# VH-VL binders against Vitellogenin-1 (vit-1): the designs that were tried, part 36

Target 1, 170 residues: Vitellogenin-1 (vit-1), of Caenorhabditis elegans (p55155r1310to1479)
Amino acid sequence: SVCKVQKNQIRTFDDVLYNTPLTTCYSLIAKDCSEEPTFAVLSKKTEKNSEEMIIKVIRGEQEIVAQLQNEEIRVKVDGKKILSEDYSAHQIERLGESDIVIELPEGEVRFDGYTIKTQLPSYSRKNQLCGLCGNNDDESTNEFYTSDNTETKDIEEFHRSYLLKNEECE
Key: E = the ipSAE of ESMFold2; O = the ipSAE of OpenDDE; V2 = 0.75 times the mean of E and O plus 0.25 times the DockQ between their complexes.

## First folded at step 21 (VH-VL; framework fv_cosibelimab)

Design z2 (from y1 with light chain R96K; at its last fold request DockQ between E and O 0.88; V2 from the best seeds 0.87)
Fold by OpenDDE, fold request of step 22:
Structure z2 (fold): chain C 170 residues (1-170), chain A 119 residues (1-119), chain B 112 residues (1-112)
Amino acid sequence: as target 1 above (170 residues)
Amino acid sequence: EVQLVQSGAEVKKPGSSVKVSCKASGGYFSLYVISWVRQAPGQGLEWMGVIRPIFGKANYAQKFQGRVTITADESTSTAYMELSSLRSEDTAVYYCARSENYRTPFDSWGQGTLVTVSS
Amino acid sequence: NFMLTQPHSVSESPGKTVTISCTRSSGSIASDYVQWYQQRPGSAPTTVIYEDNERPSGVPDRFSGSIDSSSNSASLTISGLKTEDEADYYCQSYDKSLHGWVFGGGTKLTVL
């Protein structure tokens, strides 16, 4: 299962395409909402009028932040900048000159500064995910469940429920 | 930038429970690491447990396992610590403390909540 | 699991230098960062050293931290001791097996 976030469009794990612009505040892209959470993927725009994004991946007790700076993806692990030569030690891979891959307990997150692809095995976390990428239940007719597990047809309501509020961001 | 404000002092009977709140302002509450630390009169700091609100799961020191429950309400940016089966030895000032992640210091502390357990 | 051991108390005159040790009982002291907290009476702790030897803004450079792998200990050093430095000091380190933190027993610093 693959969820793709690009520009102002999201294709969920259940292959539902919808439009929703991210903001300069973190939105929850995908999260393990099982009883034993293993990861969360968050993202925000670098600037209001930019298509560049910043991603934050939480896996276990580790936090990884990546963003494009000077045409190169910079990575921080637990707040510390790491060099590309040390990526392997943190289960991060540089793919070519423009992409990084962050390993999840199951699957991976691929990021090039603009596009976020969260890939999970087909057997992984079925009907156990939440966030803008949906619940991954193999059903496309009931895709939008808010953070309190209420179904909605209002995309704005859906997104708002996964928007992390911060008084210091737009 | 980030402030933690705790609920007021409590006086409890042995065997009862107490629930202390810790409201955070500023930053992304969901992304914090919130710990609870207590300090008995004249004693040192004792770590009790931790929660990362985005996941809602807490870990506890073995000493308090089964008797303490740490929760977080992302909608109100508030962390809670509930301690049950109170005994006189639980009399202490209870602090909530925030760190950015598991490798950073407790850079923000609540003002502390005195919990007195007495018959 | 490990413990952090500190001296119960230290004393020194103003202008002098004091060192507070924090010894880890098992595992390497360098495997996890050591933080130091200052606590004055009636107040919550505040960070004076983090990540072994870094100072937060506002903490004077009289405060310094170090790690000694040979003794498996961390040290907080306060030079040019001032009366305002009188407080309790706690070391702290993350315990991966605990998925939490361990505090030292605390050291009471008295400025004579």
Scores: ipSAE 0.928, ipTM 0.958, lowest interface PAE 0.5, mean pLDDT 96
Fold by ESMFold2, fold request of step 22:
Structure z2 (fold): chain C 170 residues (1-170), chain A 119 residues (1-119), chain B 112 residues (1-112)
Amino acid sequence: as target 1 above (170 residues)
Amino acid sequence: EVQLVQSGAEVKKPGSSVKVSCKASGGYFSLYVISWVRQAPGQGLEWMGVIRPIFGKANYAQKFQGRVTITADESTSTAYMELSSLRSEDTAVYYCARSENYRTPFDSWGQGTLVTVSS
Amino acid sequence: NFMLTQPHSVSESPGKTVTISCTRSSGSIASDYVQWYQQRPGSAPTTVIYEDNERPSGVPDRFSGSIDSSSNSASLTISGLKTEDEADYYCQSYDKSLHGWVFGGGTKLTVL
């Protein structure tokens, strides 16, 4: 299963497509919401009117942040800039000048500055995922689950529930 | 700038519990790494446990396992530490502290909460 | 599980240099960063050295940190001692086996 984020649209793990404009505040794209969380994927826009994104992947006790800078992907691990020759030591693969893959415990995240693709095995973490990418339950109904696990058909309520609180962003 | 404001001082009887709050402002509380650290009078710093609010699961120093519960409420940007079965040797100042990640220092500290356990 | 051992106290005259040691009992001192905190009476700790040898903004150049793998220790060095440097100093490092932090016992610095 793949969740794709691009151009203010999300195609969920369950193949539901909707518009949900990201802001300059981090939103939760996908997270392991089991009793033993292993990862979270977050993203925000670089600027209010841009389709360019910054991705943050929390993988266990590591934090990976990536974005385009000067036409190439730049990666920080735990706040430290990592050069491309060191990517493999951090389970990161460069697929091109502006394209990387970040390994997850049971899957991966692909990012090129404009598109986020989160890929998890179809058997993995069923009904134990949360975020804008949905819960991977193989059900494509119109019902969404907010961050407090409440069903809603209101896409704005759904999106707002996964926006991380920060007093300094829009 | 990250600020941490803790609840006020408490006086407790042995065998009771105390719950200390830590309200955060500035940045993304959900992405913080929040530790609780105590300091008995005249003694050093003692790490008690940690939570990353986005995951909601705490980890504890072995000495406190079974007596301490650390939680976080993302909606109010508040972390909590509850210590049960209090003893007189639990008299200490209790701090919450924030780090950006697991490799960085505790760069923001609450003002401390004095908990006095006396008969 | 490891411990960080510091001297209980050190003293030195104004203008001189002092070094506070922090020795790790098992595993390498270099396996995780060492942080250093200063604590004045009645106040919360503040960072004076992070990531072994980096200095936060506002901490004077006379504070420095180092790692010695052969003695399995970290050191905080304060040169040009001032009376305002009187404080307790703690080293700290992450213990991966415990998924948590260890503080040294603390060192009381007296400037006489």
Scores: ipSAE 0.815, ipTM 0.913, lowest interface PAE 0.8, mean pLDDT 90
ESMFold2, look of step 21: ipSAE 0.758; ipTM 0.899
ESMFold2 (binder alone), look of step 21: mean pLDDT 92; pTM 0.935
OpenDDE, look of step 21: ipSAE 0.889; ipTM 0.947
ESMFold2, fold request of step 22: ipSAE 0.798, 0.798; ipTM 0.908, 0.909
ESMFold2 (binder alone), fold request of step 22: mean pLDDT 92, 93, 92; pTM 0.943, 0.947, 0.945
OpenDDE, fold request of step 22: ipSAE 0.927, 0.926; ipTM 0.958, 0.957

Design z3 (from y1 with light chain Q35H; at its last look DockQ between E and O 0.83; V2 from the best seeds 0.83)
Fold by OpenDDE, look of step 21:
Structure z3 (fold): chain C 170 residues (1-170), chain A 119 residues (1-119), chain B 112 residues (1-112)
Amino acid sequence: as target 1 above (170 residues)
Amino acid sequence: EVQLVQSGAEVKKPGSSVKVSCKASGGYFSLYVISWVRQAPGQGLEWMGVIRPIFGKANYAQKFQGRVTITADESTSTAYMELSSLRSEDTAVYYCARSENYRTPFDSWGQGTLVTVSS
Amino acid sequence: NFMLTQPHSVSESPGKTVTISCTRSSGSIASDYVHWYQQRPGSAPTTVIYEDNERPSGVPDRFSGSIDSSSNSASLTISGLKTEDEADYYCQSYDRSLHGWVFGGGTKLTVL
């Protein structure tokens, strides 16, 4: 299953396509909402009128932040900038100058500064995910569950429930 | 700037429970980790447990496992620490503290909550 | 799991230099960052050194941190000691096996 985020458009794990602009505040793209959470993927725009994004990937206790800077993906692990030569030590793979793959406990996140692809094995966390990428329950007719597990048809309400509000961002 | 504001002092009987709150302002509450640390009178700092609100799962020091529960409400940016089966030795100032991640220091502390356990 | 051991107390006159040690009982002291906190009476702790040797904004450069792998210890050094430096100091490090933090026992610094 693959969730794709690009240009204010999201294709969920269940292959539902919808439009929802990200903001300069972090939105929860995908999260393991099981009893034993293993990962979360968040993203925000670098600027209000930009399509460029910053991603934050949480793997257990580890935090990875990636963004495009000077046409190169820069990565921080637990707040520390890491060199590309050390990516492998952090289960990160560089594909060219502007594309990285971050391994998840199951699956991976691919990021090129503008597009976020979260890929999970077909068996992974079925009906146990939450976030803008949906719940991954193989059902496309009931895709939008808010963070409190309430079904809604209001995309704005859906997104708002996964928006991490910060007074420092819009 | 992040501020942590804790609930007020508590006086409890042995065997009872206490629940202390810690409301955070500023930053992304869900993305940080909130620890609880206590300090008995004249004693050192003792780490009790931690929670990352985005996951809602807490880890505890072995000493307090089974007796402490740490929770977080993302909607109110509030973390809670409940300690049960209180005993006199639990008399202490309880602090909540925030860290950006598990490798960064506790860069913000609550003002502390005095919990007094006495018969 | 590991413990962090600090001296119970240290004392020195103003203007002098003091060093507070923090020894890790097992595992390498360099495996995880050591942070140092200052606590004055009646107040919550504040960070004076983080990530072994980094100073937060507002902390004077009189404060410094170091790691000694040979002794498996971290040290907080305060030069040009001032009366205002009188406080309790705690070292801290993350224990991966504990999935939590360990504090040293604390050191009471008295400025004579």
Scores: ipSAE 0.897, ipTM 0.949, lowest interface PAE 0.5, mean pLDDT 95
Fold by ESMFold2, look of step 21:
Structure z3 (fold): chain C 170 residues (1-170), chain A 119 residues (1-119), chain B 112 residues (1-112)
Amino acid sequence: as target 1 above (170 residues)
Amino acid sequence: EVQLVQSGAEVKKPGSSVKVSCKASGGYFSLYVISWVRQAPGQGLEWMGVIRPIFGKANYAQKFQGRVTITADESTSTAYMELSSLRSEDTAVYYCARSENYRTPFDSWGQGTLVTVSS
Amino acid sequence: NFMLTQPHSVSESPGKTVTISCTRSSGSIASDYVHWYQQRPGSAPTTVIYEDNERPSGVPDRFSGSIDSSSNSASLTISGLKTEDEADYYCQSYDRSLHGWVFGGGTKLTVL
C-alpha cells in the first residue's frame, strides 16, 4: 500500500526493505506499467553526498518537480515555479512548512525533501506497477523484477535497470 | 545540448511503408516528449504524433490515425515513425522534434529525412 | 480543435518593423502558450519566441511576441529588419482536446 524511500533505503509496496543508494541521476521509484499509463514517480539526489532528494512526478501530461531549498519546499509545475496558494489548483496540498502531498490518479505521493512516500489503495494496479518500489503483488519473495521484467536477486542489477540513462550525471 | 540524428533519405513506391529513426543524445531520453512533424515541398509544418518514451504510448493526429506508428526504444535512445500505405502526397521531409514537456516549445529538431514516393 | 491562421507572406524593407499574426479559430488564444519558429530554406525550424513572449538565448531582442485576446491572436514582431531575417515563420500551440499540437500555416517573410 505504501512505498517509502529514505536514507538510501527503500521499503517496497510489499514490505521488502533493501539498501539502494540513489545517485544524482533520476531513478524510477514507481510507475504505472499498465497499457494505459497514468503516472510515474522519479527521484535523484541533489548532490552526491546528500540525503536530500529531488522528486519528479509525471501525472498525465503534467510534470511536477519538488525539492527542499533553504528549508522550504519549492514546487515547479511544467517548469514553472508555483506558490503554495496555488497548490490546490494543481492537486497539491501543503502539510506544514516543508512537506507536500501530490495527488495521483488513484493515490498520492508525500514528500518533504528527505522522504518519499508513495501510497496507493490496496485495490490499485496490482501486478501492473514497476520500479524500485516493486510490483505491489503482495508477495515479498518475488519483488526484484528488472525493467525488462526478469527476476533477479542482484540488488545492483535491479537498481541499475531503473536508473535512467544520462551521460551528464554520475 | 539535446541532439537528434535521423536516418537517411528514402525513395518508396506507392503502397509501401517507411520507417524513420531518430537517435537522441543528451539529457534523459526516457523523459523527452518526442513529436514527428512533416513538411511537403513548399508547404508548411504538419504535426503527426507524439510519444513520451517512459510511458511508451503514442498519440496521433487524426489525419494519420491508422497509418502511422510511433515507438520508442529506451535502451537505444531511439524513436521511430512508420508510415504505411504510402501515396505520392506523402512525399515530404519528416522531422523528429523534442520538447521538455507538453507546455514547452520544440527546442531540438532532427536534421530531417526526405521520403520520396514515386512510381 | 482549432486552427491557427497566418498571412501567407509579408514583406518589408531593411530597418523597418514587421508583424506576423496568428489567429486562433476557436477557444481562447490565451488558453495555451504560443511558440514561434523560424525556418530558413533547407534547415530545420528553430525557436525564436516561446511561451507567448519569451526569447531564447541567442535570439536578438528585436524579436518579440505578444497576445491580443480581443482579436484572439498572437503576434510575432521583428524590428530593425535585417536581410538574414528572410525566412518562413510558424506559430504553434497545444490543443488539449486533441492531445496534440497545431501549427499555423506559415508566413514567408521577404526582406525587400
Scores: ipSAE 0.766, ipTM 0.904, lowest interface PAE 1.0, mean pLDDT 90
ESMFold2 (binder alone), look of step 21: mean pLDDT 92; pTM 0.939

Design z4 (from y1 with light chain E54Q; at its last read DockQ between E and O 0.88; V2 from the best seeds 0.87)
Fold by ESMFold2, fold request of step 22:
Structure z4 (fold): chain C 170 residues (1-170), chain A 119 residues (1-119), chain B 112 residues (1-112)
Amino acid sequence: as target 1 above (170 residues)
Amino acid sequence: EVQLVQSGAEVKKPGSSVKVSCKASGGYFSLYVISWVRQAPGQGLEWMGVIRPIFGKANYAQKFQGRVTITADESTSTAYMELSSLRSEDTAVYYCARSENYRTPFDSWGQGTLVTVSS
Amino acid sequence: NFMLTQPHSVSESPGKTVTISCTRSSGSIASDYVQWYQQRPGSAPTTVIYEDNQRPSGVPDRFSGSIDSSSNSASLTISGLKTEDEADYYCQSYDRSLHGWVFGGGTKLTVL
């Protein structure tokens, strides 16, 4: 099971398709919402009209931030820039000059500045995921669960519930 | 600029509980790492526990396990610390503090909340 | 589970240099960053050194931090001591085994 976030669309873990709602504020893409949370994946646009995204992956007590800069992926771990020679020590793999894989406890996130692919094993985290990528319950219905686990038919309410509150972005 | 504003001083009897609030402004409250730290009169700083609001799960110092509950409300950007079964030894100033992640310092502190437990 | 031990107090004259030690009881002092806080009476602590030896904006360059693996300790050094430096100082480090922070006992710095 894969969730794909692109410029114009998101395809969720449950194969639901809708327009990408990202802004310059972080939104929750996918999070382990179990009693023992292990990861969160967040993203925002670099600028209001940009196609480029910034990804933030919280993995246990580590925080990984990546974005394109001059067609090269730049990675920070816990606020510190990491050179490509150190990626493997942080369970990050460089696939090309602008393409990386960030390992999750069970799965991975692939990012190239424009597309986020969150891949989880089909057997893990069933109905214990939250975010714009859905809950991975193998249902392709149009019904959405907000961040407080309330069902809604309003896609904008669903999207807004995963927008992280911040006074300084738009 | 992260600012933390705590609730006011409290006077409590032994055996009761206290709940201190910590309202944050500036940045992404959900992504903060919020700790609670206390300081008894004339004593040093004592870490009590931590929460990262996006995960909603707290971790506590062993000394306070079972007596302290730390929570966060993302909708109001407010963290809470509740200490139960109060004893006179719990008389202290209680601080909330924010760090950006688990490797960075506590770079913003609330003003402190004096809790006095009198017999 | 480790402790951080600091001297209870240190004293020095203005213009001189003082060093406050912070010794870790088990495991390596280099395993996680050491942070240093200054606290004046009636105020919340403020960071004076982070990540072993970095200064936040606004902290004078006469404050410095270091790590000594052979003694398993960190040090805060204040040169050109000023009356304004009179305060309590705490070291702090993260304990990965307990998923929490440890503060040193604190050091009262008296400027003579």
Scores: ipSAE 0.822, ipTM 0.914, lowest interface PAE 0.8, mean pLDDT 90
Fold by OpenDDE, fold request of step 22:
Structure z4 (fold): chain C 170 residues (1-170), chain A 119 residues (1-119), chain B 112 residues (1-112)
Amino acid sequence: as target 1 above (170 residues)
Amino acid sequence: EVQLVQSGAEVKKPGSSVKVSCKASGGYFSLYVISWVRQAPGQGLEWMGVIRPIFGKANYAQKFQGRVTITADESTSTAYMELSSLRSEDTAVYYCARSENYRTPFDSWGQGTLVTVSS
Amino acid sequence: NFMLTQPHSVSESPGKTVTISCTRSSGSIASDYVQWYQQRPGSAPTTVIYEDNQRPSGVPDRFSGSIDSSSNSASLTISGLKTEDEADYYCQSYDRSLHGWVFGGGTKLTVL
């Protein structure tokens, strides 16, 4: 299953396409909402009128932040800048000149500064995910569950429930 | 700037429970690492447990396993520490402390909450 | 699991230099960062050294941290000791097996 975020448009794990603009505050793209959570993927726009994004991937106790800077993806692990030669030690891979892949316990996150692709095995975390990418339950007719697991057809309400509160970035 | 404000002092009987709150202001509460640390009178700092609110799962020091529950409410940016089966030895100042991640220092502390357990 | 051992107390006159040690019982002291906290009476702790040897803003350069792998210990050094430096000092390090933190027993610094 693949969730794709690009140009204020999201294609969920269940292949539902909808429009929702990210903000300069972090939104929850995808999270393991099982009883034993393993990862979270968050993203925000670098600037209000930009299509460039910053991603934050939390896996276990590690925090990976990546963003495009001077036409190159820069990566921080637990707040520390890491060089390309050290990516493997952190289960990060550089693909070409502009793409990185961050390994998840199951699957991966691919990022090029503009597009976020979260890829999970077909068997992984079915009906156990939450976030803007949906719950991954193989059902497209009831795709939008808010953070409190309430179904909604209001996209704004859906997104708002996954917007991280921060008064300083509003 | 992140600030942590804790609930007020508590006086409890042995065998009862106490729940201390820690409200955070500023930053992304969900992304913090919130620890609870206590200090008995005249004693040192003792780590009790930690939670990362975005996941809502806590880890505890073995000493308190089964008796302490740490939770977080993202909607109110508040962390909680509940300690049950209180004993006189639990009399201490309880602190919440924040770090950006598991590799950074406790850079923000609550003001502390005195919990007194007495008959 | 490991423990961090500190001296119970140290004393020195103003203007002098003091060193507080923090010895890790098992595993390498360099495997995880060591933090140092200062605690004055009636107050919450504050960070004076983080990541072994880094100073937060506002902490004077009289404070320094170091790691000695040969003795498996960290040290907090305070030069040009001042009266306001009188406090309890705690070292701290993350325990990966614990998924939590370990504090040293604390050291009472008295400025004579």
Scores: ipSAE 0.928, ipTM 0.958, lowest interface PAE 0.5, mean pLDDT 96
ESMFold2, look of step 21: ipSAE 0.764; ipTM 0.900
ESMFold2 (binder alone), look of step 21: mean pLDDT 92; pTM 0.935
OpenDDE, look of step 21: ipSAE 0.898; ipTM 0.949
ESMFold2, fold request of step 22: ipSAE 0.798, 0.806; ipTM 0.908, 0.913
ESMFold2 (binder alone), fold request of step 22: mean pLDDT 92, 93, 93; pTM 0.944, 0.949, 0.948
OpenDDE, fold request of step 22: ipSAE 0.928, 0.927; ipTM 0.958, 0.957
ESMFold2, last read: ipSAE 0.806, 0.795, 0.788; ipTM 0.909, 0.907, 0.907
ESMFold2 (binder alone), last read: mean pLDDT 93, 93, 93; pTM 0.949, 0.950, 0.948
OpenDDE, last read: ipSAE 0.928, 0.928, 0.928; ipTM 0.958, 0.957, 0.957

Design z5 (from y1 with heavy chain A58T; at its last look DockQ between E and O 0.80; V2 from the best seeds 0.76)
Fold by OpenDDE, look of step 21:
Structure z5 (fold): chain C 170 residues (1-170), chain A 119 residues (1-119), chain B 112 residues (1-112)
Amino acid sequence: as target 1 above (170 residues)
Amino acid sequence: EVQLVQSGAEVKKPGSSVKVSCKASGGYFSLYVISWVRQAPGQGLEWMGVIRPIFGKTNYAQKFQGRVTITADESTSTAYMELSSLRSEDTAVYYCARSENYRTPFDSWGQGTLVTVSS
Amino acid sequence: NFMLTQPHSVSESPGKTVTISCTRSSGSIASDYVQWYQQRPGSAPTTVIYEDNERPSGVPDRFSGSIDSSSNSASLTISGLKTEDEADYYCQSYDRSLHGWVFGGGTKLTVL
């Protein structure tokens, strides 16, 4: 299953399409909400009026941050900039100048500065995910569960529950 | 700037429990890791455990396993450390400390909470 | 897991240079970053060196860190010692096997 985030539009793991603008604050795109969490994918806009995004991928104890800079994807692992030649050592693959793949314990995150694709195996974490990408329960009729596991039809409420607010961002 | 504000001093009897709070402000609480470190009078820093709030994942020093519980409330940006079965040797200043991740320094510290255990 | 060993105390006159060592008992000292914290009496620790040799903003360049793989140790060097540098200093490193941090025993620096 694949979740796609692009141009303020999200297609969830359950193939539900809806519009919700990201902000300059991190939003939780997808998270393993099982008893043994394995990953989280977050994203924010680089600027309020830009479609360019920054992603943060947390896998285990590692943190990967990626963003487009000078038409090239730059990657930090645990806050330290890494060179493209070292990507493989961190289970990151570079596809051209502006496209990377970050391996998850199961699946991967693909990022080109504007589009985020989170891909999980079909068997992976069914009904155990949370975030803007939904719960991945193979049901499209009940897609929007807030961070406290309450179902809502209000997209704004849904997104707000996964928005990490910071005084330095809007 | 991130600030960590801890709860006030505690005086406890042996065998009791203490729960210290650490409220964070000025950053993404959920994206960082919060450690608890204590310091007995005249002694060095001792790491007790850590929590990553986004996952609720905790790790404890072996010395405190089974006796310490670290929790986090993302809604209030507050981390907690509960230490049970207190003994006199647990008398110390307890600090919460924030790191961006597991390979970055403790860049923010609480002011410390004195816990005194005495009969 | 490993331990970090520091000298209990060091002392030096103002203007001089002091070095505080931090020796890792097992595993390579270079496998994980070493941090150094300064703690003045009655205060919480503050970072003076991170990632072996990086200084946070506000920390003077008199403070420097280094790694010596041959001795499996890290060192904090303070040049041009000032009275305000009198404090306890702790080295720290992440222990992957413990999934936690290890502090050195601390070094009391006295400025004579």
Scores: ipSAE 0.860, ipTM 0.940, lowest interface PAE 0.6, mean pLDDT 95
Fold by ESMFold2, look of step 21:
Structure z5 (fold): chain C 170 residues (1-170), chain A 119 residues (1-119), chain B 112 residues (1-112)
Amino acid sequence: as target 1 above (170 residues)
Amino acid sequence: EVQLVQSGAEVKKPGSSVKVSCKASGGYFSLYVISWVRQAPGQGLEWMGVIRPIFGKTNYAQKFQGRVTITADESTSTAYMELSSLRSEDTAVYYCARSENYRTPFDSWGQGTLVTVSS
Amino acid sequence: NFMLTQPHSVSESPGKTVTISCTRSSGSIASDYVQWYQQRPGSAPTTVIYEDNERPSGVPDRFSGSIDSSSNSASLTISGLKTEDEADYYCQSYDRSLHGWVFGGGTKLTVL
């Protein structure tokens, strides 16, 4: 299954579509919420009025940050800029002319500066995902659990629970 | 700018426990990697363990395995280190330190907390 | 797991250059970044070199770091020594097998 973030909308792993305007603060898009977490995907807008995003992928003990800069995807691994010739050493691929793919333990994240596609198996041995992409339980009627594992029908409360607060962002 | 403020000095008896707090401000506390490092009088720095608050994941140095517990409370942006079964050898200054990720430098340090273990 | 070995102390005159070594006991020094910290008496450590040879903002360019894979060591070099450089210096690297950090034993720098 695929979770897609673009143009202030999210289509969850369980095919639920809703509006979630990202801010200039990081929001948690998808995370392994099992007892042995392996990854997290976060994103924020570059500016208040932009559809352009910055993505942060935490993969085990690595941190990968990507964004467009001057019409090119720029990638940092653990804070250090890397060149496209070094992508494969970090399980990152450049696809065609416009996209990168970041490998996850059981899936991948595709990113082009404006769209985030997180692709994971529809079912796994440990079925515990959380974030704005939902829990990937193949059930569209119970997707909205806040970050403290409380089920809610309030979409705004759901969005706010995954917003990482910082006084310097919007 | 990330700032870390630790709890005050403590005097403890052998066999007891101590819990030191480390309150963070600035940045995204959930995304921190927070280590605890101690320094006995006149000695070097000794890494004790780490927590990553976004995952709640900890790793401890073997020397402290079974005696140290590191936790984080995201609602208060506070990390804690508890050391049990205290001995006189545990007299030290205890620091918390933040890095952005596991392979990045410790770029912010708390002021240190002196723990004195004596009878 | 590995150890990082530093000389216990080094000394040199003001204006001169000193080099502090940091030798890794097993595995390659180049497999993970080496960081260097300065600690003045009564203070928490501060970073003077990160990513083997990078300086944080505010650290003067007379501080430099290097890696020598043939001796399996890192070095901190301080040129144009000033009396304010008297401090303890620690190297540090990440140990992938521990999922944690290792500090060197520390080096006391005396500027005579």
Scores: ipSAE 0.643, ipTM 0.861, lowest interface PAE 1.5, mean pLDDT 88
ESMFold2 (binder alone), look of step 21: mean pLDDT 92; pTM 0.939

